# VH-VL binders against Thioredoxin-like protein AAED1, chloroplastic: the designs that were tried, part 30

Target 1, 196 residues: Thioredoxin-like protein AAED1, chloroplastic, of Arabidopsis thaliana (Mouse-ear cress) (q9zuu2)
Amino acid sequence: AITGASSGAGIGKGTADSLDTVKVLDLRGNEIPISDLWKDRKAVVAFARHFGCVLCRKRAAYLAEKKDVMDASGVALVLIGPGSIDQANTFVEQTKFKGEVYADPNHASYEALEFVSGVSVTFTPKAAMKILESYMEGYRQDWKLSFMKDTVERGGWQQGGILVAGPGKDNISYIRKDKEAGDDPPVEEILKACCA
Below, E stands for the ipSAE of ESMFold2; O stands for the ipSAE of OpenDDE; V2 stands for 0.75 times the mean of E and O plus 0.25 times the DockQ between their complexes.

## First folded at step 20 (VH-VL; framework fv_ifinatamab)

Design t1 (from s2 with heavy chain T57I; at its last look DockQ between E and O 0.54; V2 from the best seeds 0.00; counts 0 for: pae E 3.1 > 2, SAP .516 > .496)
Fold by OpenDDE, look of step 20:
Structure t1 (fold): chain C 196 residues (1-196), chain A 127 residues (1-127), chain B 106 residues (1-106)
Amino acid sequence: as target 1 above (196 residues)
Amino acid sequence: QVQLVQSGAEVKKPGSSVKVSCKASGGTFSWYAMHWVRQAPGQGLEWMGYIIPIFGIAYYNEKFKGRVTITADESTSTAYMELSSLRSEDTAVYYCARETYLFTRGSETDSQYFDYWGQGTLVTVSS
Amino acid sequence: EIVLTQSPATLSLSPGERATLSCRASQSVSNMHWYQQKPGQAPRPLIYGASNRATGIPARFSGSGSGTDFTLTISSLEPEDFAVYYCQQYDSYPLTFGQGTKVEIK
């Protein structure tokens, strides 16, 4: 697809069921059921392509800019990446992301959510331009992270998305799967989903 | 201002190959997709494919069934289009065209179009 | 592929007259553009995103439309406006152009 964003609201129980057995790792290596992230609170969950991805970092940044709004609404900002705990920590150190960060080295959440994957959706003209834009804005890709084994094995082609869920494990109110790299929704759309 | 300068006219025999170059100047090269579009005499425009130089990945119109190869040299800011197994029907002016993106904040519809074109390269395929 | 059909094939008008060119898509298109091509020259961007004038394009050129129907209008033709005009979609690959409308002097 040349252009496109797929968004779904109220996918509810089906998506929740898919995530029921999915675990992620916190920065300390503790295994956390992913649904626990929004069990007792609402959460905006950003799924990154990988922790070194410049577009993911930009996304993290524009979400973080709205953290005050989220906090005011009792909404947690969460980022999940498919790398190792070390990669996650590196991400935090480099970006100073103020939200919660979790690692999904097994890509279990990505598989469960059926995020798009492929070279054709990663290397698009739009993605290139967005990458350039991000660089012009001061964001940088960590190439070391990008070339780590686990990322390379996935080719870095696994796309992410945005999820808004909770409170309640089954309360998924928003899901947008990236159609291609850099397929970011307007932040207002996310705010409407989480905080309106 | 961005300029795209293409290589000169070519006369080729059927079955041979032609490689056309497109050199960009006056702007960034690596991040902009470079497209190739051809126009047969008196006919419309036909999209052939594109390359994203920074990625080194090209995409093609399936109509050409693997006869077309698009490459880029970032060091020289030059894109290339090679068409093999030439036929008389391949007689056309071949254009390189740069794709640009205009991002509209808040709108789901970004605009992408060809903002700069090469001057064209006539390729004549004749026995 | 998305087929773009332009009409009329030829439009014969005099300087100062209004020109209206149509482009119809076989399916809904969100990214429609217009290019002008003069004899012996490469196409140049005229309208992008259905209604936005490209850089350097005079105000007499305007684009409108959505979905499957798009229109290019030249409010008052200037001598330099006699050319072939192409619509182009960038919604799906392969990218496609209309067959063109020739605006010629009457």
Scores: ipSAE 0.726, ipTM 0.873, lowest interface PAE 0.6, mean pLDDT 93
Fold by ESMFold2, look of step 20:
Structure t1 (fold): chain C 196 residues (1-196), chain A 127 residues (1-127), chain B 106 residues (1-106)
Amino acid sequence: as target 1 above (196 residues)
Amino acid sequence: QVQLVQSGAEVKKPGSSVKVSCKASGGTFSWYAMHWVRQAPGQGLEWMGYIIPIFGIAYYNEKFKGRVTITADESTSTAYMELSSLRSEDTAVYYCARETYLFTRGSETDSQYFDYWGQGTLVTVSS
Amino acid sequence: EIVLTQSPATLSLSPGERATLSCRASQSVSNMHWYQQKPGQAPRPLIYGASNRATGIPARFSGSGSGTDFTLTISSLEPEDFAVYYCQQYDSYPLTFGQGTKVEIK
């Protein structure tokens, strides 16, 4: 219902500083400074709620629909999820997501970006309707990933967001922090930020 | 073709409680948030809270938290609102209202509004 | 809490006239809706998202505005349009309604 995105040349410095020490894992387990993901290229970075979430799987597909536009503009598509490398690999196998995927098992990027968390922003009227629509479109929740101990204890109520950054580690031009589960930004807003 | 039918009018004494029912028909019940809105005589509309039957989760206006309980029974497609410790100020017509969400993907605005309303239940609190 | 202030409180008009109803929000709102309520009846939706007519609502009803200032217009009043009109926001909990504008026959 609520959007919280901002864009502009001056907004990235404070956010970039919050990420100075944050690292994520690639699918082989190598630690990558998160800012390396956009140091040498612009990237659209989606932060999932967790790797089993039907709403996040639909968002991933929604962004992948724009991969040709992103590629034509030299923009990478990246997904970061909380959880283990094994959960990330399961996500890739199940969804065939065509962007890059990284894991953040310690939730360091989520904490640094201060993404919203809580039961009251997870189980909302909009989330119910979006889950229903997602099921009607053929998307499915992975219940095994959704009920894994670490997902429930640390990430089950975790919300995500979308970041557009780069080239350059300090160049964050757009950030959108989801206010509730299923809080997708308007597509034109993302395309204007990444690919205008 | 959705219809919301509420229970009949009630007369209550201060300090008692009332439970109003709202039966849905002609549509899907479990996935739609059911809201409760009241209207004192000659006054405007006041939102009380909602329930999402599929989640079994209710959310309350803090003004009423501690006195209101909103529940749902999926097997009968019926939502309930119970208000306790009644006062004369609680004299009002109580409405159930179903929320819809019109998806606006690619739009800068979302739309959540109440598309169907029950006929209302008058609750009179008098000593 | 977002406070919605409607004006005027009462609008006395004749059939065929244009009615213009205002709703001012205490902060910016995008999920603004309008409802009509006739005596002894439940409210019904008229306009959602500031400017979109709900299903079955005649074209004489229109909504406009953004930010904090919103308007409901009835281009040519019909006898069935004499009622109370409420604006409602869904941007922030608690959900709130304006106090209403009564459109009455002159």
Scores: ipSAE 0.292, ipTM 0.716, lowest interface PAE 3.1, mean pLDDT 86
ESMFold2 (binder alone), look of step 20: mean pLDDT 90; pTM 0.935

Design t2 (from s2 with heavy chain T57V; at its last look DockQ between E and O 0.62; V2 from the best seeds 0.00; counts 0 for: pae E 2.8 > 2, SAP .498 > .496)
Fold by ESMFold2, look of step 20:
Structure t2 (fold): chain C 196 residues (1-196), chain A 127 residues (1-127), chain B 106 residues (1-106)
Amino acid sequence: as target 1 above (196 residues)
Amino acid sequence: QVQLVQSGAEVKKPGSSVKVSCKASGGTFSWYAMHWVRQAPGQGLEWMGYIIPIFGVAYYNEKFKGRVTITADESTSTAYMELSSLRSEDTAVYYCARETYLFTRGSETDSQYFDYWGQGTLVTVSS
Amino acid sequence: EIVLTQSPATLSLSPGERATLSCRASQSVSNMHWYQQKPGQAPRPLIYGASNRATGIPARFSGSGSGTDFTLTISSLEPEDFAVYYCQQYDSYPLTFGQGTKVEIK
């Protein structure tokens, strides 16, 4: 199938255990245990395919449109991308994303969460049309970030997802694994998981 | 107005290869998957595979045991289908067809169908 | 592989009559499409997503159904509607077509 599907809410402590040793980098290069991102507050965490991805930039923007709702519920908006701190900082500069941004250059969180990878799931007829639609809406792929060695060698064929977790490092209430690029859930599904 | 124009009919011997072209005009080429579908005389339609020109990625029906190769040339807006090791059973009209995708209710429920078709190319395999 | 079974194989009717064509899938399908093919011509799209008319298709064509059972209806046959009709699924690869229903003049 080439269409996306929700991974469902209610995934439990087994997924949290997989993340026990996973660390991500903040924009200054400090290592942060990934569970620290939601130990003291609930967070919506978007996992990008890479920092240059037009479809991931569109998803980031659509989640940011709901930041007021998240703030009112005490929920943080977080984006994690595979790649270097320099790529993450370039993403922030280009997009003006209002949430928190972290880098995962070794794909450790992606591996632990078992996000999808592969050429045929990345380069599908639907993905091409979604990219074209995003360009018509004014979003742009950053091809320089897409061709950086770190992006190509470790994650250019990688899909992402969305996680809702916290408060508490073991409290993962929602996970969605993208089946293809641009496999966005309805916004109401995310808001129900984080903010209702 | 999108139009797909295919190369002319061909007569081939068993064991040879054929390469059919499909030139797109009147619209964008690179972003739309181009499919190949064949129809044996008096029979129904059989899907062979597609290419997405902007990605250069093709996907094939395994039924053809790797005998089919689908390519595209963005500079000429032309897709190609090559079928090798021809048999008499490969006698058919070969169509190119462009896929569209209409987004509704998010990506999971949008429909994908073939909005434009070429005129067809008859390939006859005869000894 | 999803098998699509169309019935009847041939439907012999007069202009002005209603035609009802069936397509059954071997498993549940959401991306079901219908195409029309006249002799010597390429197929053309009629219905996409089970029930939506493609661009330029007259209102006499309608589609319905879900799950495994799908129907194409032509409410009042016109002379140009005598053709072969194919259903097609896009839920899984390989993409498959039904074997066709021929609608012919009685």
Scores: ipSAE 0.293, ipTM 0.752, lowest interface PAE 2.8, mean pLDDT 85
Fold by OpenDDE, look of step 20:
Structure t2 (fold): chain C 196 residues (1-196), chain A 127 residues (1-127), chain B 106 residues (1-106)
Amino acid sequence: as target 1 above (196 residues)
Amino acid sequence: QVQLVQSGAEVKKPGSSVKVSCKASGGTFSWYAMHWVRQAPGQGLEWMGYIIPIFGVAYYNEKFKGRVTITADESTSTAYMELSSLRSEDTAVYYCARETYLFTRGSETDSQYFDYWGQGTLVTVSS
Amino acid sequence: EIVLTQSPATLSLSPGERATLSCRASQSVSNMHWYQQKPGQAPRPLIYGASNRATGIPARFSGSGSGTDFTLTISSLEPEDFAVYYCQQYDSYPLTFGQGTKVEIK
């Protein structure tokens, strides 16, 4: 894998400003300012490539495994995906993800956070191995979701990342942008950021 | 044990094309990147490109300026390397090499190296 | 591209002697590997990740180094160890190899 520097940095106000106008949808279709997700609480926010992505599902799972630690620290676990509300609901139904799930069908948060995108960062040797590993561990990709129009139009090449923020709209303490598919940080790194 | 078996030696004229095959056995094929590396007589090793069969996506060394095409057939566990517009300088032994990816827990330093190699295919380009 | 320079070009030693091979990278490398190639054969993995022996590699082979400087050491040369050794980086594309060090019998 080409060593892309994943920058984990407390980006503070600049990132917050970029997200100021960004809204996401809850599972009921209500528009929520994204910054409200961590306005009054700390949150770990995972940005998925798409709701059908096996690597994203695995990430969601390993984060969920630490939900008790997060809960003990008053930290919310949040997942945001670029699909529709229906896709988000399907994701929840399939994965039984215990955190909060939001849809960003306009990719507004992804654009604001300048997540990387491209075939070269999606289809890597590492990604292939990570997918295989995920399959061996029992995770599955939803291909139907993967081939939905909105995902296809984006090619499914939009990467995600992890954000730790709050309390306070401008209090972004951690951001890691995935340099390629399957670029998961150690969970300990996230726990250190959110719950230490 | 994984084995990579390549097609036989080729003699080609300048300007022609050659297609070398690499058949994998003894392991999974689709998920491992298959690389092509060549070695001119008495020279070192030169990376040409790779394909990830499951994705069907190939990447190339720009040095070859589009002369190289790497493909894979998952049904036969075979990777192919086609080199066009052959020149005398393309005379070399061509190797397929499987990439393995070793994940290190807690460390950002994963390892990617070629764990299995084909026996090589000599391609001679001569007028 | 990352240029790997190996030294010496040729190392003439006797069985039982210690061999030290160097590989210098034009920039810092995190994924450095060593391969052994015998005449008429394909390369085989020797060391991966600078210091890890590949499967089946004897303990007399060791790798060390970080950043730009890497070393392959053969503690006591066996007759079968006379070969060409290549370092290879997997940090960036294009992937590159050193020019090789030939370990030959004195």
Scores: ipSAE 0.764, ipTM 0.887, lowest interface PAE 0.6, mean pLDDT 93
ESMFold2 (binder alone), look of step 20: mean pLDDT 91; pTM 0.938

Design t3 (from s2 with heavy chain Y101W; at its last look DockQ between E and O 0.04; V2 from the best seeds 0.00; counts 0 for: pae O 8.5 > 2, placed apart)
Fold by OpenDDE, look of step 20:
Structure t3 (fold): chain C 196 residues (1-196), chain A 127 residues (1-127), chain B 106 residues (1-106)
Amino acid sequence: as target 1 above (196 residues)
Amino acid sequence: QVQLVQSGAEVKKPGSSVKVSCKASGGTFSWYAMHWVRQAPGQGLEWMGYIIPIFGTAYYNEKFKGRVTITADESTSTAYMELSSLRSEDTAVYYCARETWLFTRGSETDSQYFDYWGQGTLVTVSS
Amino acid sequence: EIVLTQSPATLSLSPGERATLSCRASQSVSNMHWYQQKPGQAPRPLIYGASNRATGIPARFSGSGSGTDFTLTISSLEPEDFAVYYCQQYDSYPLTFGQGTKVEIK
């Protein structure tokens, strides 16, 4: 097991309760209870630091690489970011992400899930290397998105994570909170959680 | 245990190309960077480039100016290094080396280094 | 590129003696590693992250240093320790190695 990941019985209910009142926005601006995303289906949910984050985009990409496996298992791939609907749309346009994308402009889900936040966990030598690698791989930071008011107000230090949940609102089978930027789990771990 | 097994020795003429393979076993392949490092006879180690198989994108030492191509086949867990326009100076043992890609963060022991190496492939370029 | 300079080029010692190898970087490095290479063999990881022994590496091997100066120490040389040692940085591309230090039997 990777550090920062939790799975098993009991974790789901507590986490689900925390998310009970949390709403996210689809690309059209409709409010959706976050738990509805996995109410009737299983979902892999990636929480991005922000929609301009290069490491988040890389994560989105490697998850998307396994979308066929997820689809075969009836598992939805979902990405949630803490920006506006416009930012979310920009993200989709830029990355061509094939999964579902939702915006959480109030960071409600991030707060509920108690994701890590801080400068020290964002700018580490390791994170820097990951960023560099991401650039070498062709990924790019969107600086406009990065410097938007809502992102700046949060300092841009909010971290994300990975959630695997459903079917059922309380059926959260996997949660991994990023310790720092670029803290990606092995995709096999996610696939095991969602699709095994 | 992870093992990297490389293809056999090659003898090439100047101007030709060589393609070396590196098959990984005993672990995951797609999410670990596979590097290529060469060593001329009696010389040190020179990094050539690497690939992350899941992404299919390789990164190169600019010193080789486009002569090197690194590829990966996930289905066979095999990485390849092709070097074209061979010169006598390219005579070396070529190694594949897997990078320890730690997915856990926050530990002081988290480092990116080459944890496993292939046995090496001697490529001799001679007229 | 980051240039790593190892010293000495050759270290002649007897079994049981202490070996001290130096690696100096042209700029500050946070990720420094050491590899051992014996004749006819591939390199193997020895020390990673400046001071961590790789799997299976005996306690007589230790690494230290930060910034631009790094040291590999073998507290008491065993016959199997006579080899070439390379430092390697993973802070920036291109990745680079030192030129190596040969530890040979006196």
Scores: ipSAE 0.014, ipTM 0.554, lowest interface PAE 8.5, mean pLDDT 88
Fold by ESMFold2, look of step 20:
Structure t3 (fold): chain C 196 residues (1-196), chain A 127 residues (1-127), chain B 106 residues (1-106)
Amino acid sequence: as target 1 above (196 residues)
Amino acid sequence: QVQLVQSGAEVKKPGSSVKVSCKASGGTFSWYAMHWVRQAPGQGLEWMGYIIPIFGTAYYNEKFKGRVTITADESTSTAYMELSSLRSEDTAVYYCARETWLFTRGSETDSQYFDYWGQGTLVTVSS
Amino acid sequence: EIVLTQSPATLSLSPGERATLSCRASQSVSNMHWYQQKPGQAPRPLIYGASNRATGIPARFSGSGSGTDFTLTISSLEPEDFAVYYCQQYDSYPLTFGQGTKVEIK
């Protein structure tokens, strides 16, 4: 569901302020202020549930299918996952994701963005059907990543979302908080927000 | 052709428990949510909760907090609903109902509804 | 929780007449469904997502509405259409049904 459907920095001011001190890790382990990901360019930022999640891997793939449209509009594609750099690197190795990937091992961005969490929004009828659909399309859950201690203790029930932001640290023009696992927006909604 | 066959009618005393079964055939069991809905005589429909067999977890209507247990056995394609501490107002027909998934290509409209229902199990609570 | 109020409680009509059944939600919903139930039988789905016919449902059944106000229309009643009709929402847990509208022969 769309939580903020307007243009410009106005709807995202409070959200941008909550991200002010949040840092994420690049694949080499360097701390990057999260707002740097869109301060000098617009970015579509997908927040995964965790790096082993089949639903998140499918979302990453369908966003990557639109990378040419994003590139033509000068828009970066970014994925953030709640986990370690090792989990992030495993995700990249397994999926060949063409966008940028960052790790948020402390869930700081998820807390700041107030993404939903809980067993009751993870194991839903819609999630089951989306997982089945994803398996039929050839995507697979990475069970080792799914059962790593950090994933279970800190983010197994964590939901994600999609953010469109930039250029400019305060310029958040779109945020969508997943209501449950597998709560994908139509891709055209994302393209309208980033690239129209 | 999906079919849901429920266990037979039960007559129970107040304070006891009942366990109703719902056996699925003719389709996939594990991935579809199985809901339980009851209907007191002459009354409307009341949702009790669901289970998704592959996940093994259930979600309950708070009205039945602590009295209802919904389980599934994938090996037999059977869902169960157990209601404890029975009262006379629990006299009802209990239905299992399978949730469907409809996804229209080119549209992200997801409309979940109950496409298949069991025949119902009458549970009568009387002394 | 979302309360669904159906009206009228009973609709007495003759075969061939048009039936219009109303369902009002206590808050805005998008996933409104309609079911038909005949005596001694389980409900069966008629309409999903306010306006889409379920598999095998004849064209005389149609649904409309959005927000809080929804209708089920049966354009020309047939003998098998005399039954109780329930609306149901899937926007919020607990899932809830309307109390039903009985369509009976006059």
Scores: ipSAE 0.094, ipTM 0.664, lowest interface PAE 4.9, mean pLDDT 85
ESMFold2 (binder alone), look of step 20: mean pLDDT 91; pTM 0.939

Design t4 (at its last look DockQ between E and O 0.04; V2 from the best seeds 0.00; counts 0 for: pae E 8.3 > 2, SAP .552 > .496, placed apart)
Fold by ESMFold2, look of step 20:
Structure t4 (fold): chain C 196 residues (1-196), chain A 123 residues (1-123), chain B 106 residues (1-106)
Amino acid sequence: as target 1 above (196 residues)
Amino acid sequence: QVQLVQSGAEVKKPGSSVKVSCKASGGTFSWYAMHWVRQAPGQGLEWMGYIIPIFGIAYYNEKFKGRVTITADESTSTAYMELSSLRSEDTAVYYCARETYLFKSGSQYFDYWGQGTLVTVSS
Amino acid sequence: EIVLTQSPATLSLSPGERATLSCRASQSVSNMHWYQQKPGQAPRPLIYGASNRATGIPARFSGSGSGTDFTLTISSLEPEDFAVYYCQQYDDYPLTFGQGTKVEIK
């Protein structure tokens, strides 16, 4: 299967083409072509379910623990969330996340990458256990970062994933699409894709 | 309408235990964390812990040093708080308080409270 | 744990006056809530997430602030507003309340 692959620039060519017109917002509201995030350097890009997600905050901390390894390899750590700039700024203030943060309020990157969506996917027993574990560890969903209202207006919940890409706009070397909330790969898999 | 109805007042001796009940009606029970908060006479509010009934797993304030046990019975929509090794300092009104829906967007807060149960520890 | 310090301890005012209640946290918080408690009653929610009114709370109640400094304002006191007000944080365990501000009739 292609999940977790770390081969050359040919992997995900259709995926790279789908991203050609996708833009995200930096924390000041400037539109950035998403491929600019990895055109000049390799990046590990985490796509959150939403900025207020307890499990997404846990993943952010999990990846940030390895930022020193990524920095030593010249690899950027990036988080993209499907919310407003205000939600993104609040996420940064509350989590102290050491990587770069971008917003995708139109969900354009999620649609282009074909990440999973729907309310039934979110309520699996495995997702419920991950939420419970996060309550036990003190992680909580913040009301300002929640996109529940936006999710209801869209008619479903959104899943995320992890992308390793760059240098070069078309160079996507790894993609993992979450099957359910909290579907984290082993960190060694990500480090192999970015930094081996 | 959501209602939380607690068991009646109790008078206890030092060293004994008390178990307070909190019955929920007018809504779903299992997907809402149920918290316990106490208030000594003339004093402020003190958080004790919670349970998420669907999972049957509780989390406690360290202050109580393992003296508190919080449980839930989904079949009767009732949460329980048991406090053991009672001391005179445990004299208080004990409230159950429902947190908003587990998956609610935004901040979680206590949207409904029980009427309170006075526990008096004396003699 | 996060300590919440409310001031003043007691606020003596007349109906129609503006009440301003302060809550200061020992560290930055985002999930600051306010509850009202009348004598002999359970607390009720007023404000959640610093500034959002809970369901059924009249517009004379407003919340503001961020970081470590938070304010509850009652723009024009009604007779039913003379009560004790508690701030509460939900950022870190244990969950904590301020010691309360009693708003009493002058």
Scores: ipSAE 0.014, ipTM 0.463, lowest interface PAE 8.3, mean pLDDT 82
Fold by OpenDDE, look of step 20:
Structure t4 (fold): chain C 196 residues (1-196), chain A 123 residues (1-123), chain B 106 residues (1-106)
Amino acid sequence: as target 1 above (196 residues)
Amino acid sequence: QVQLVQSGAEVKKPGSSVKVSCKASGGTFSWYAMHWVRQAPGQGLEWMGYIIPIFGIAYYNEKFKGRVTITADESTSTAYMELSSLRSEDTAVYYCARETYLFKSGSQYFDYWGQGTLVTVSS
Amino acid sequence: EIVLTQSPATLSLSPGERATLSCRASQSVSNMHWYQQKPGQAPRPLIYGASNRATGIPARFSGSGSGTDFTLTISSLEPEDFAVYYCQQYDDYPLTFGQGTKVEIK
């Protein structure tokens, strides 16, 4: 199947274990265990392909639109990208994303979560249309960020996903790995997972 | 209105190659996947592959074992399908078809078709 | 590949009659479409997403179904409706079509 979400009981422990040693960087460069992001609170965590990705920015935006709902539920909105701290800061400056932003320059979380990677899953007919739509809606890709060395070396082919976790390091209640670029779940699905 | 106009009929010998063109007009070309579908005489439809012009990436039905090459020229809004090592079984009408994606329904289907190009492979 | 089996192979009916065409998939399909093809013409979209009429398609055409079983219905056949109808799935590559159902005049 071209599209699918995997949500189920038991995904939490295995996923949590895989993330046990993973650290991300906050915008100031502090190392944070990724699991600490949802240790004491529930969090919606969006994993971006890269900080310049237009589809990722659109995702960030539609999630941010629901931040009030998340806040009301005590749920943190978090975005993680595989770039540098500078890239993360640039992302925040450009998008004015109101959630928390972290950098994973080593792609440790992406590897741990076994996100899909490949040209064929990045450049799909659907992805093309979604990119076009995003441009029509006023979103823009940052090409400078897209051409950063690390992004280029990985070809920007690393996909992301969405995680809902916490409170508790092992309490992962939802995980959706993007099958292709722009594989966004309905926002209602996320809200159901985090805030219902 | 989007229109797809294909090149004219071809008669080819076995072992030769044929290249069919599909020119799009009346809409955007680069962002829409262009598919190729063939139909043998009196038979059904067989999907061959597609290209996304803006990416320049093509995907193929493995059944053709590398005999098919799909390309696109954005400057002319034209997609091409080349089939090599032609066999009598390759005798068919070849269609280009544009893929659209409807966001509301999440549906991907062929919304516009070329008129078809008959390729006859005979000794 | 996902195999689509259409039935019947041929449907002989008179104008004004109801036509019911079946498409069965070898596995569950979420993106099923129907195309109409008249002799000497290219296929044209008829139904997308199992139940949505394509642009310009008359209301007498309807689609239904989910999972593995899909149906195209023509409530009252018009003379121009005599054609071959194909179902097509877009759930997995390779993309596949049914073998077609020919609706012919009785």
Scores: ipSAE 0.794, ipTM 0.910, lowest interface PAE 0.5, mean pLDDT 94
ESMFold2 (binder alone), look of step 20: mean pLDDT 92; pTM 0.948

